# Ledger of designs, part 70: VH-VL binders against o27280

Target 1, 266 residues: o27280
Amino acid sequence: MDSMNVPEVLEIKRIVEESESVKTFIFSWDFRREVRPGQFVMVWDFRDEKPMSVSLIDPVRSEIGISIRRVGEFTDRVHGLSEGDLLGIRGPYGRGFELMGRDILLVGGGIGMAPLAALADEATARGMRVDALVAARTADELLFLDRLEAAGVNISTCTDDGSCGFKGFAHERLLTLEENHDMAAVCGPEPMMFQVMRILDERDVPAQLSLERYMKCAVGICGQCCLDDTGFRVCAEGPVFWSQELSRVREFGRYRRDPAGRRVPW

## First folded at step 22 (VH-VL)

Design uf4
Fold by OpenDDE, fold request of step 24:
Structure uf4 (fold): chain C 266 residues (1-266), chain A 119 residues (1-119), chain B 112 residues (1-112)
Amino acid sequence: as target 1 above (266 residues)
Amino acid sequence: EVQLLESGGGLVQPGGSLRLSCAASGFTFSDYYMSWVRQAPGKGLEWVSMISKSGGYTRYADSVKGRFTISRDNSKNTLYLQMNSLRAEDTAVYYCARLDDYYYFMDVWGQGTMVTVSS
Amino acid sequence: QSVLTQPPSVSGAPGQRVTISCTGSSSNIGDDYDVHWYQQLPGTAPKLLIYGNSNRPSGVPDRFSGSKSGTSASLAITGLQAEDEADYYCQSYDRSLRGSWVFGGGTKLTVL
């Protein structure tokens, strides 16, 4: 039995309220177990288990952070926890982001900024120039702005209602930006990612995108997160995919599988 | 010791196919981008192809696009180059090289394997 | 025909200083992409000599130096030695070519 597949019961060290609906839970982490931006962990509240992206990686403090959006019963319970409470964590799992070049563009929507925030930290630490397009429905839902700014990231914001930055969607804002980058990393609602990928492909900018699918085992066995055309397992071959890989995935931007395996349009 | 070792070169007829392999040792193979570079006899260096760490992203020179396929098996620490529809102008020593992901230089080179395309 | 332009050959006597030029364009060297240099001894694989315009990998003597200005780069060799006889290639990156690694045509250095 692989020890990484056994949940470790960890104490919540700190909770950061990122927004009204998003909290970051910080845990002590043994970095003998490597973790990369774009990877995820399975969070167990002793009743249910859900995959969550790692949003903070701090080897100096020996800590990781997991940002969780309140969206259902599981996350409601987790959001009710306090510092000092316990959660089960197993992982990390999946393929993380690869960095390439010196100039990187991050495009994130809502909670999709979680893994990108971790990537931003790594990229800036390596001396890369990082531009971030942060999107949300409203200004109050924009995530990690202060953190990104502190890291030296050049931030551009867009909101659906125009309450902050560009009024419109991320792909619309991207069309107004003329600069090209060596690489892009994208995470957010799949329709957003689909449009962003199209633009980046037209500009010949290599792009990596983090997909969200229903995951059960996280170890590539159950097949719940399989992508139809390729058989890619999001938990094993992903969740981070290159745009070249996703170009072969017909369902991308079109539909996903629900827990029952039914096709559900976006 | 960091090392790359190419194999699979040889004589092939025009229109034929050949698969090159590059065995990596002495470093974590999956942490690096890889590339193929070729050199025709008495000529200069020409970049052929590159592949990302995971293998999910590839690029090709226009001269080989549609004919060559770069791939990798990280579990075997091996880089591959499938060459189809070979032409006389593909005759060259083929080098595998470790590619830096920030500066875009090649810091580790194999000794190369000779590919000769001739009738 | 190479994207980067080098002189076909240069020569010098032992102890002298020689310079090899590498001329690019606004889409590669001029686009703030670094220039790297490789040394290829006769019958051997290329070896990284200079990276990031002016940095020397471990084992490369300081008599080798690189510089970059505008759309051009230069490799300088001081105190020329017999073992320096080789082919030298500059290399950069060109985003306009759908992102390609580009080499110079190579320069044959002869030690007289």
Scores: ipSAE 0.939, ipTM 0.964, lowest interface PAE 0.4, mean pLDDT 96
Fold by OpenDDE, look of step 23:
Structure uf4 (fold): chain C 266 residues (1-266), chain A 119 residues (1-119), chain B 112 residues (1-112)
Amino acid sequence: as target 1 above (266 residues)
Amino acid sequence: EVQLLESGGGLVQPGGSLRLSCAASGFTFSDYYMSWVRQAPGKGLEWVSMISKSGGYTRYADSVKGRFTISRDNSKNTLYLQMNSLRAEDTAVYYCARLDDYYYFMDVWGQGTMVTVSS
Amino acid sequence: QSVLTQPPSVSGAPGQRVTISCTGSSSNIGDDYDVHWYQQLPGTAPKLLIYGNSNRPSGVPDRFSGSKSGTSASLAITGLQAEDEADYYCQSYDRSLRGSWVFGGGTKLTVL
């Protein structure tokens, strides 16, 4: 096994509170190890290990950021950590986003904005025009708005309760936008992504979507994250997939598998 | 040296099939979009197909859609074009080209391989 | 029937300046997509000559220049030389054609 498969114990350099439930943990990073937006790392708190998307890639400061939403026991423990504390990180793994064209649309929901924020930084650095549709249940759950704005991203917001921006879901907001882009990147709740993908496909906008599945090994061995029919491993062939690939994935937007491998509808 | 080398061209009957290959060297193949461009004898350039870095996204000209399939094997640094249901109008020199993902130009071209569709 | 329109031929004497036009539409060049130019010498593969409207790759002489305005682009060759005799193609992108790479019909440049 490559050394990249051994968790490296890293000190939390900084913690950014993105929202009540989301924190970004920043680590020093040796960029001899390439990392791309859309890739993930396995985060080890010396008790459990979970895959987390890279949300910040800063070669200038030699830092990466991992945004984590508090959703369970593992993330509760991690959220209890302070600057200077240690975490194990191995990776990066998976296929990241590809950039295509000169203007792109980012559509993100909740914590799904994490990898898209990193992509936004790369895209803007390349001189691309970036539009971002940022969705959340409520205004206080909208993520990375200041960061995106600072990067020169054109932001549209939508919230379920209408507390900020468009009242409704991301796909509904998207329907009101007439502009087409060279490419779209999508990440968020799978039902959201499914609807967004349908719209983008109808508009002939090439889209990449980042999927979330239970991942154990992160190296394509255990099969825990395999997608039905195609055999795609989210950790190896993904987590970023083109819409053309996902069109062949029957379960996409329809169901997922729980830790026991049982089908669970969305 | 950055190089693309096409192979697989030849004579085929209408309705037949042919598979073209393009071997890439001198650069990180997986970091680039790729394309096929063809040129009928005495005619101009026509874009045929493109493929993303990962191979997960493809596009085709309307003239070949449903008949041609572009693919790639990054482990072999090779681009492919499976051509089915070939027609006389598909007769052309087929070029493999490295595609810029930002400006959308082709900066590296192979020497081309000739495909002749004739009864 | 090319999406981009070029004159079929142009000619000039050595040392002269020649211009090759490339006319598109609002769905390609006019949609702020860049125009690129390729040189194809007889019996050879195309070579990138100009990218991004006006940029020259390494090895391309400064005698070659490109420009873009509105829905049209132009390739200018100054100090025409015998070795410049070739076919020249403009290329852009058209989003309305489900995102297609589009070429001009090509221009045969003859050096008199």
Scores: ipSAE 0.936, ipTM 0.962, lowest interface PAE 0.5, mean pLDDT 96
Fold by ESMFold2, last read:
Structure uf4 (fold): chain C 266 residues (1-266), chain A 119 residues (1-119), chain B 112 residues (1-112)
Amino acid sequence: as target 1 above (266 residues)
Amino acid sequence: EVQLLESGGGLVQPGGSLRLSCAASGFTFSDYYMSWVRQAPGKGLEWVSMISKSGGYTRYADSVKGRFTISRDNSKNTLYLQMNSLRAEDTAVYYCARLDDYYYFMDVWGQGTMVTVSS
Amino acid sequence: QSVLTQPPSVSGAPGQRVTISCTGSSSNIGDDYDVHWYQQLPGTAPKLLIYGNSNRPSGVPDRFSGSKSGTSASLAITGLQAEDEADYYCQSYDRSLRGSWVFGGGTKLTVL
C-alpha cells in the first residue's frame, strides 16, 4: 500500500546556496508522483516536520528541489546537513498554480520566489513570456536571479533599502510596470501580497496567490477554511488561490491569528 | 474516447431557473479550463462563460453576468451552468466545450442541450 | 453586431478556392490574440478546424489553411468539395470586454 502520508526517506543529492539565508536541497524524485508548481511537501528531520515549497521540478534529471530559509531551530538543523544526509519527504500537497495565456507576471517577495521559480520554468517551457518582479529587503536576499535570467525571464528588482533596483516595496514598483499580462502569480509576505492583489484587480489581471497560512487547509482539514463577509461559508483548498476567491475573505491582508486564535494586525 | 455530454435543458418560463450539467469522459477533466457556448435557433455562436481548472476563476459574457453561474465538480468530472432570471433571448442550444488555456481555442464540444424560454 | 466581422455567405464551385475573412480590432486580433476557426456541418456541433491562426489539427485536410495579418484573419479552402458546405466561425479573445472569448457572426459556405 503506497501512502503519501508516510514520509519517504530521501538522500540529499545536492545543496545549492541561494543566499546567506536560503539553501535549495535537491533530491532524486520518481515523477510517477506528479509535482506541480505551487504545491508543497512536508520535510521531516526526524524530530519535527514542516511544510516547504518546491522550487525545482526537473523530470529530465529526475530531480526535485526544495528551498528552505533559515529562520528557526528546525531550519537551522536542516541547514546544517550535507550532501548524502537524509530527510523525510511526504507529499506533494495542496493546489498548484494554473497557467493561462501567453504573458505571465510573477511577483515574489523573499522566499516566496521559490514556488514562482518552478512556475517560471513551466511557463517558459510552454512558450510563455515571463516577467518577474523579485523583491527583498536587501540585494543579497534577492533569490534566483541568475536562474530566471538564464531561462529568458525579464527581471525587475526592488529592495527595501534600494541596494538593487527600485528602492521601495513590490507594489510600488508594480505601478511602474506594464499592464498587459494575461495572468499573474504572487507569493511572499501576506501584506505585500494584499497590496499587489489590489493593483492587479484594478488592472483586471487574473491573479493567483500562494498563502502559507492556508497550507493546513490543504492537509488534514475536511471542513471550511474561509468565511465570506456576506454570511455564507466558502471552502477552498490552498495554498494557491485565485484573487477572485480571496476577494471574498475579509481576513486576508488585514490580520493574522495568534496561537490562541485571536486576531492580531499584521 | 474524449466526450462531453450536456443535459438539463428544457422548457422554462421567463424569470425561471435551470441548471445544465456536462459530463466529461476520456480525459483528465481537472487538467482543463472549460467553457459554455450557446447558439440561438438559426443564429451564430455566442460565448457564455469560462471556468479555470480549480473552479476558482470565472468569466461571463455581459449578456448573462449576474444571472448565470458556472461551476465544476472535479470529483464527478462534471461542469455546471446555473441559469437564473431567464429571458426569451436566452433560448438556445447550450454547448459544453473544453477550453485551451494557451491558445484559447475550444477543441472538444458536446452535442448541446436545448433551453427554451417561453411563456 | 458581432465583435468579429465575417461575410454572411460565400460560394464556390467544386475545385475552386474560397476565402472567408474575419475582421476584428486592436483589442483582439490586433492585440496579437490568435484566431481559431470552426466548421459546423448542418445539424452538428462545431468542430475545431484551424487554431493558432494557421495550425491544422490532425485529420483536417491540407486544403484548409489560415492566416492572420494586422486586425484581420482569413480561412482559405482550396479544392472545394461538396462536403465543405457548412457554417464557418472565427473566434478570438478580446481584452476590452473584461476578458471575453468572441466569435464572428458566421459564414455560410455554399458549394455550387
Scores: ipSAE 0.818, ipTM 0.901, lowest interface PAE 0.8, mean pLDDT 88

Design uf4
Fold by ESMFold2, last read:
Structure uf4 (fold): chain C 266 residues (1-266), chain A 119 residues (1-119), chain B 112 residues (1-112)
Amino acid sequence: as target 1 above (266 residues)
Amino acid sequence: EVQLLESGGGLVQPGGSLRLSCAASGFTFSDYYMSWVRQAPGKGLEWVSMISKSGGYTRYADSVKGRFTISRDNSKNTLYLQMNSLRAEDTAVYYCARLDDYYYFMDVWGQGTMVTVSS
Amino acid sequence: QSVLTQPPSVSGAPGQRVTISCTGSSSNIGDDYDVHWYQQLPGTAPKLLIYGNSNRPSGVPDRFSGSKSGTSASLAITGLQAEDEADYYCQSYDRSLRGSWVFGGGTKLTVL
């Protein structure tokens, strides 16, 4: 069944507990429906539907994985499910990451590391050198470290509390890292991504950033990416954008939207 | 099978504008970075511009920056080069080329379209 | 004043070996960027001949070979044939130019 407009009901094949607050749900998937790193799916629990990034793309085993952080009522219900239980999945949607060159830097904050883990697999499979800066508030929230290590990724960590790796924010750690990458991919809290983007732009490193709030535009529910304060339309398919595209979006990194559409500072 | 076909070349006066098109066929256009390369009569190859798969990242040679704009329409399998403020030095055959995103070679070339800037 | 330097011409008799040099700098070939080679037959578009320093696309005979060392690269043609008479260009990437694709000035090969 074509899942772009109608959810396909799939059985949870496996559940991986990535941290106390993050689980990866693995499903069988027919790869005639292509999936690329940076794309997302809509996950339906028969009551509500939320966008979630794809974190595992495994055509050999015919599997995809979707990593979900427990943050509210919907995700609490999904975290309560077991192997064999059912979820609706619609997608994939959105623009994925584009690879360029031989050396890539990944900068992931929290659950933002999920789509970057999928990208790391693709990059290493084609022979790229992959460096990953994995950030979290504390050590036990650092995601995918064993998987990235097994894939041959060179990992740097940072934690707000210093419990693992560099003590501080991702952009502060980035200032102490090697500058020689052909491109970067960034996903995490929007203020972190803005600061990381500024450093990468100063270094002339081509960068792509994945922004969750632009996922609704990619499903055809156009919103906050369509207009900016300059009066120019920024209606490009997301959630992944090049930094060159984001330079025209004044709101990026400075404001968020509440449910009523009002701008609220980060 | 795999084909690139440029069009839109011609004679234009200095200071004028011209828009080149490149029609792609025989491959999934949106899966590839693209580039423009030019060759002045009797001279060598000069890289002009590149564009990413989505169109969201572009680069330009210093000689054309601020005057030329590369773009693409993936729904039409077409690459474009908008050339403004043309100068005599822009006189060349313009090739579109498929750009490899790992090695940075150009494996598929069009046959070119001639742009002549003369008064 | 191309970023990559090639001799303007080379010549050889049928059956001979010729080489074409391509010299760059620390910001391109010397920064471990690959060198690619293109053949441009008279009146035609360039065609990829060698990529990734030494790899041949399908259909390119093994008498064409490439190599790279330090800031330089070389294209070798053995068993020279009349139809090899063409212009040959090397190409690489230069990080110091805010990321630009750079070609050599071209070498005209004449088969005597």
Scores: ipSAE 0.804, ipTM 0.895, lowest interface PAE 0.8, mean pLDDT 89
Fold by OpenDDE, look of step 22:
Structure uf4 (fold): chain C 266 residues (1-266), chain A 119 residues (1-119), chain B 112 residues (1-112)
Amino acid sequence: as target 1 above (266 residues)
Amino acid sequence: EVQLLESGGGLVQPGGSLRLSCAASGFTFSDYYMSWVRQAPGKGLEWVSMISKSGGYTRYADSVKGRFTISRDNSKNTLYLQMNSLRAEDTAVYYCARLDDYYYFMDVWGQGTMVTVSS
Amino acid sequence: QSVLTQPPSVSGAPGQRVTISCTGSSSNIGDDYDVHWYQQLPGTAPKLLIYGNSNRPSGVPDRFSGSKSGTSASLAITGLQAEDEADYYCQSYDRSLRGSWVFGGGTKLTVL
């Protein structure tokens, strides 16, 4: 065990309210510890620990951001915190996104936009052209629009209820978009990612997808995040996978495992 | 000094197999896409295969697809090319090359290793 | 047979200017993918000469220049020197070929 596996107690520097259910917690970060978009950290509130994607990487301000959606007891507690409060952060862990080419497509659903927002910043900083398809159930759940726009990202939105942009799902909107991207990065509900991947594969667009699984150790030991039937560990070999890798993963888009390891449908 | 060094070439019969290796030094190997390019005697350059930084994404030229497998071991700073079902037309000097992930050029080349497929 | 078309040979006297053309199509060069050039001296591995249409890597003399227009690219060599005798290859990317790196057929440059 190295220092990387010991939570560092950090003060919440700022809190950004992204939506009614999503907050971004900003921390000072020592960038001698490298962090890449797509990697995750384990957030410890001194009671429980959960993996969270890094949504902001700012070397200039020496800050990182972690976007957290309010979905349960742990996140309820975290959302109750204020600036100046403390959290334990260990990591980063996992494989992040790679960038390839000059034109990239980001497809994100809900909180899945968190790692993609960080990727967008990196891509635009490199001079890449970035298109982002931002999906959500409703307009008020669309995340990071202003941030993406400020970064120079070309945004297309879709909502289930049609309250903003294209009425429908991300994969449906994607079918209406041009096929001129060198690479795609995808993150969101797995059913969405599954459909998006299929389309991108048909278009021969290299795609990376960030998967979500129950992760306990974050270091590839406990096996809780193993994927059927390859044995890929989301925390070690992922959470970002290439579509070619996921094509070998039987469970992808079909089912997941609950905290007890039981198969459950999406 | 940034270097790539190929090895594993040699004489093999048609239908045979050969595994090429490329040892990288002088740079962070895991930060780069890699590729294999071959050159038949007296002929031009032909791209063979590429692999992503993590190794999770690969591409192949149609001429080798299904027969060749590119892989990498970042812990060993080594790129591999497993060549199966070799044909006479696979005879070439095989170069490993570092691939730029933005512009798609190859800025570092090895000296190559000769593969001869002959009965 | 090469996706990119180059003249098989060009020649020039020392001190002269020579150009090597590289013609592609709308699916590669015309699709706004950059053209790169490689120099291969006899019996040696290729060396990157020009990248991103017109950029020179460190160590490449300014006698070498690249340009791109439409579906074609060109390598120009001014002040031709004896050591410039080599094979030159253009390279680009073709998305329509399931994302393939494509080379020209190569041009043998002879210095007279």
Scores: ipSAE 0.935, ipTM 0.962, lowest interface PAE 0.5, mean pLDDT 96
Fold by OpenDDE, fold request of step 24:
Structure uf4 (fold): chain C 266 residues (1-266), chain A 119 residues (1-119), chain B 112 residues (1-112)
Amino acid sequence: as target 1 above (266 residues)
Amino acid sequence: EVQLLESGGGLVQPGGSLRLSCAASGFTFSDYYMSWVRQAPGKGLEWVSMISKSGGYTRYADSVKGRFTISRDNSKNTLYLQMNSLRAEDTAVYYCARLDDYYYFMDVWGQGTMVTVSS
Amino acid sequence: QSVLTQPPSVSGAPGQRVTISCTGSSSNIGDDYDVHWYQQLPGTAPKLLIYGNSNRPSGVPDRFSGSKSGTSASLAITGLQAEDEADYYCQSYDRSLRGSWVFGGGTKLTVL
C-alpha cells in the first residue's frame, strides 16, 4: 500500500478559533510531500474519516492548517479536541489551484474561504495583487479577515443580513465591482459559485472553482464523487475545476449526490 | 538541458488534419503552462494556443478557434496540437513554447516543425 | 495586421546605438501588461531577450535594454555588433476579445 494512503498520526500543534463554528487545526508537516492550495486531506479521528481543505501552508514553520466547520457528529468530535491531541491525516489529494497573471480575484463563501486563504498567501508571496470578496450569512461568520488583511489582500465583504459590508449575496456584490482580473478562484456554496461563474464568464475572466462532493476513497477508485455526464471524479480530477470544465458538468449548481447516491437539489 | 522538441509536421491537403507533438525534457513539465506559436514563411510570430498546467484550461487565437485543439499528457511530458480543417494560411513553422504564468512570456522554445497545407 | 506595431526594419553601424519601438494600445501595453522581447537569428527559433519590460535573462548582455511607457515599449541595443543582426519581436497580452498573447510584426535589424 502506498504510504500516501496510510494516515499519519499527527499531533495538533495549535488550534485557532476562527469563528463560533470554525476552528483551524495546525499540524507539523514534512514539505518533502508537496501540498498546494485547493488540495484536500482526509482527516481521521480513529472513528470516521472526512475530506478537509488545507487552509494554511507554511513552509517556514513546517506547518499546515486545516479549517473545520462544526456541522455534524464527526466535526463535533474534532472540535472537542485540544492541542496535543492526535488526528490521522492522509494526503494531500486532488488538483489544487493554479495561479495565472498578476492580479487575482478570490470569491469565497463561509468555510469556502479556507482553501482561498491558503491561495491568498501563495499569491501575495509571489507578489500578486489579490482582491478578495468574502461572503457569509452574518458578520460573525466571515472568516480569515485579519489574516487576509495582514497578507495585504484587498478585502470586500458581503453578508446576507447586511451586518457587515454589502447586504446581499456574493454574485450581487460582484456585479457592483467594475474591475476585471487575470483570473478568479471561487469556493463556497455551490449556488453561489454557479452565479459567480456566470458573471465571470460574461466578463471573460478565467475562473477556477472548488467543488464539494461526498468522498470515500479520495483516490478516484470508488466513484462516489463522480460528476454526472463527464465522469469527473472530484477527488482526482478536482476538487478544483476550471470554469471551462464545469461548463460541461450538467449537475453543477443544480444538484449533488448524497452518500446513498441519490440526487439532492441545492 | 531544458528542451522542447516538436514533431508531426508535414504536407497536408486543404481540409486535412494533422497532429503535432512536443516532447519536453529537463524540467517538470506539469509545473508550466504551455503554448503553440506559429510563423508563416517570411512572416512574423503568431500565438496559436495555450494550455494550463493541468490541461483544464485552454485558449485559442481567433484564427484557429474551432479547428485546433491543444492538449497535454503530463505523464508523457508531451504537448499536442490537433489541427483540423487545415487551410493554406495555416502553413507555418509551429513552435511549442513554455509559458510563464506570471509575466506571460515564453522562455523556452522548440526548434519548430514545418506544416505545409497545399494541394 | 499585428496588434503591436513595430518598424519593419532598423539599421546601424557597429558600435552604434539602435532602438526598436513597440506600440500597443490601452487593451494591452496600456493595460499594465508587460512587454517582452525576442531575438530570432536567421534560420533559428526565437529566443527570449527581455522579459517584464526591462529584465534580462541569463546570458543576455547588458547592451540590450528594454523600457515601457504608456502604451509603448522600446528595445535599445548599444555597442551594436554584427551578431545582433536578426529579427526582433515584442510581445504582450491583450485583454480584449477574451484576451490573447500578442506579438509585434517584427523588426529586421541590419548591421551595416
Scores: ipSAE 0.940, ipTM 0.964, lowest interface PAE 0.4, mean pLDDT 96

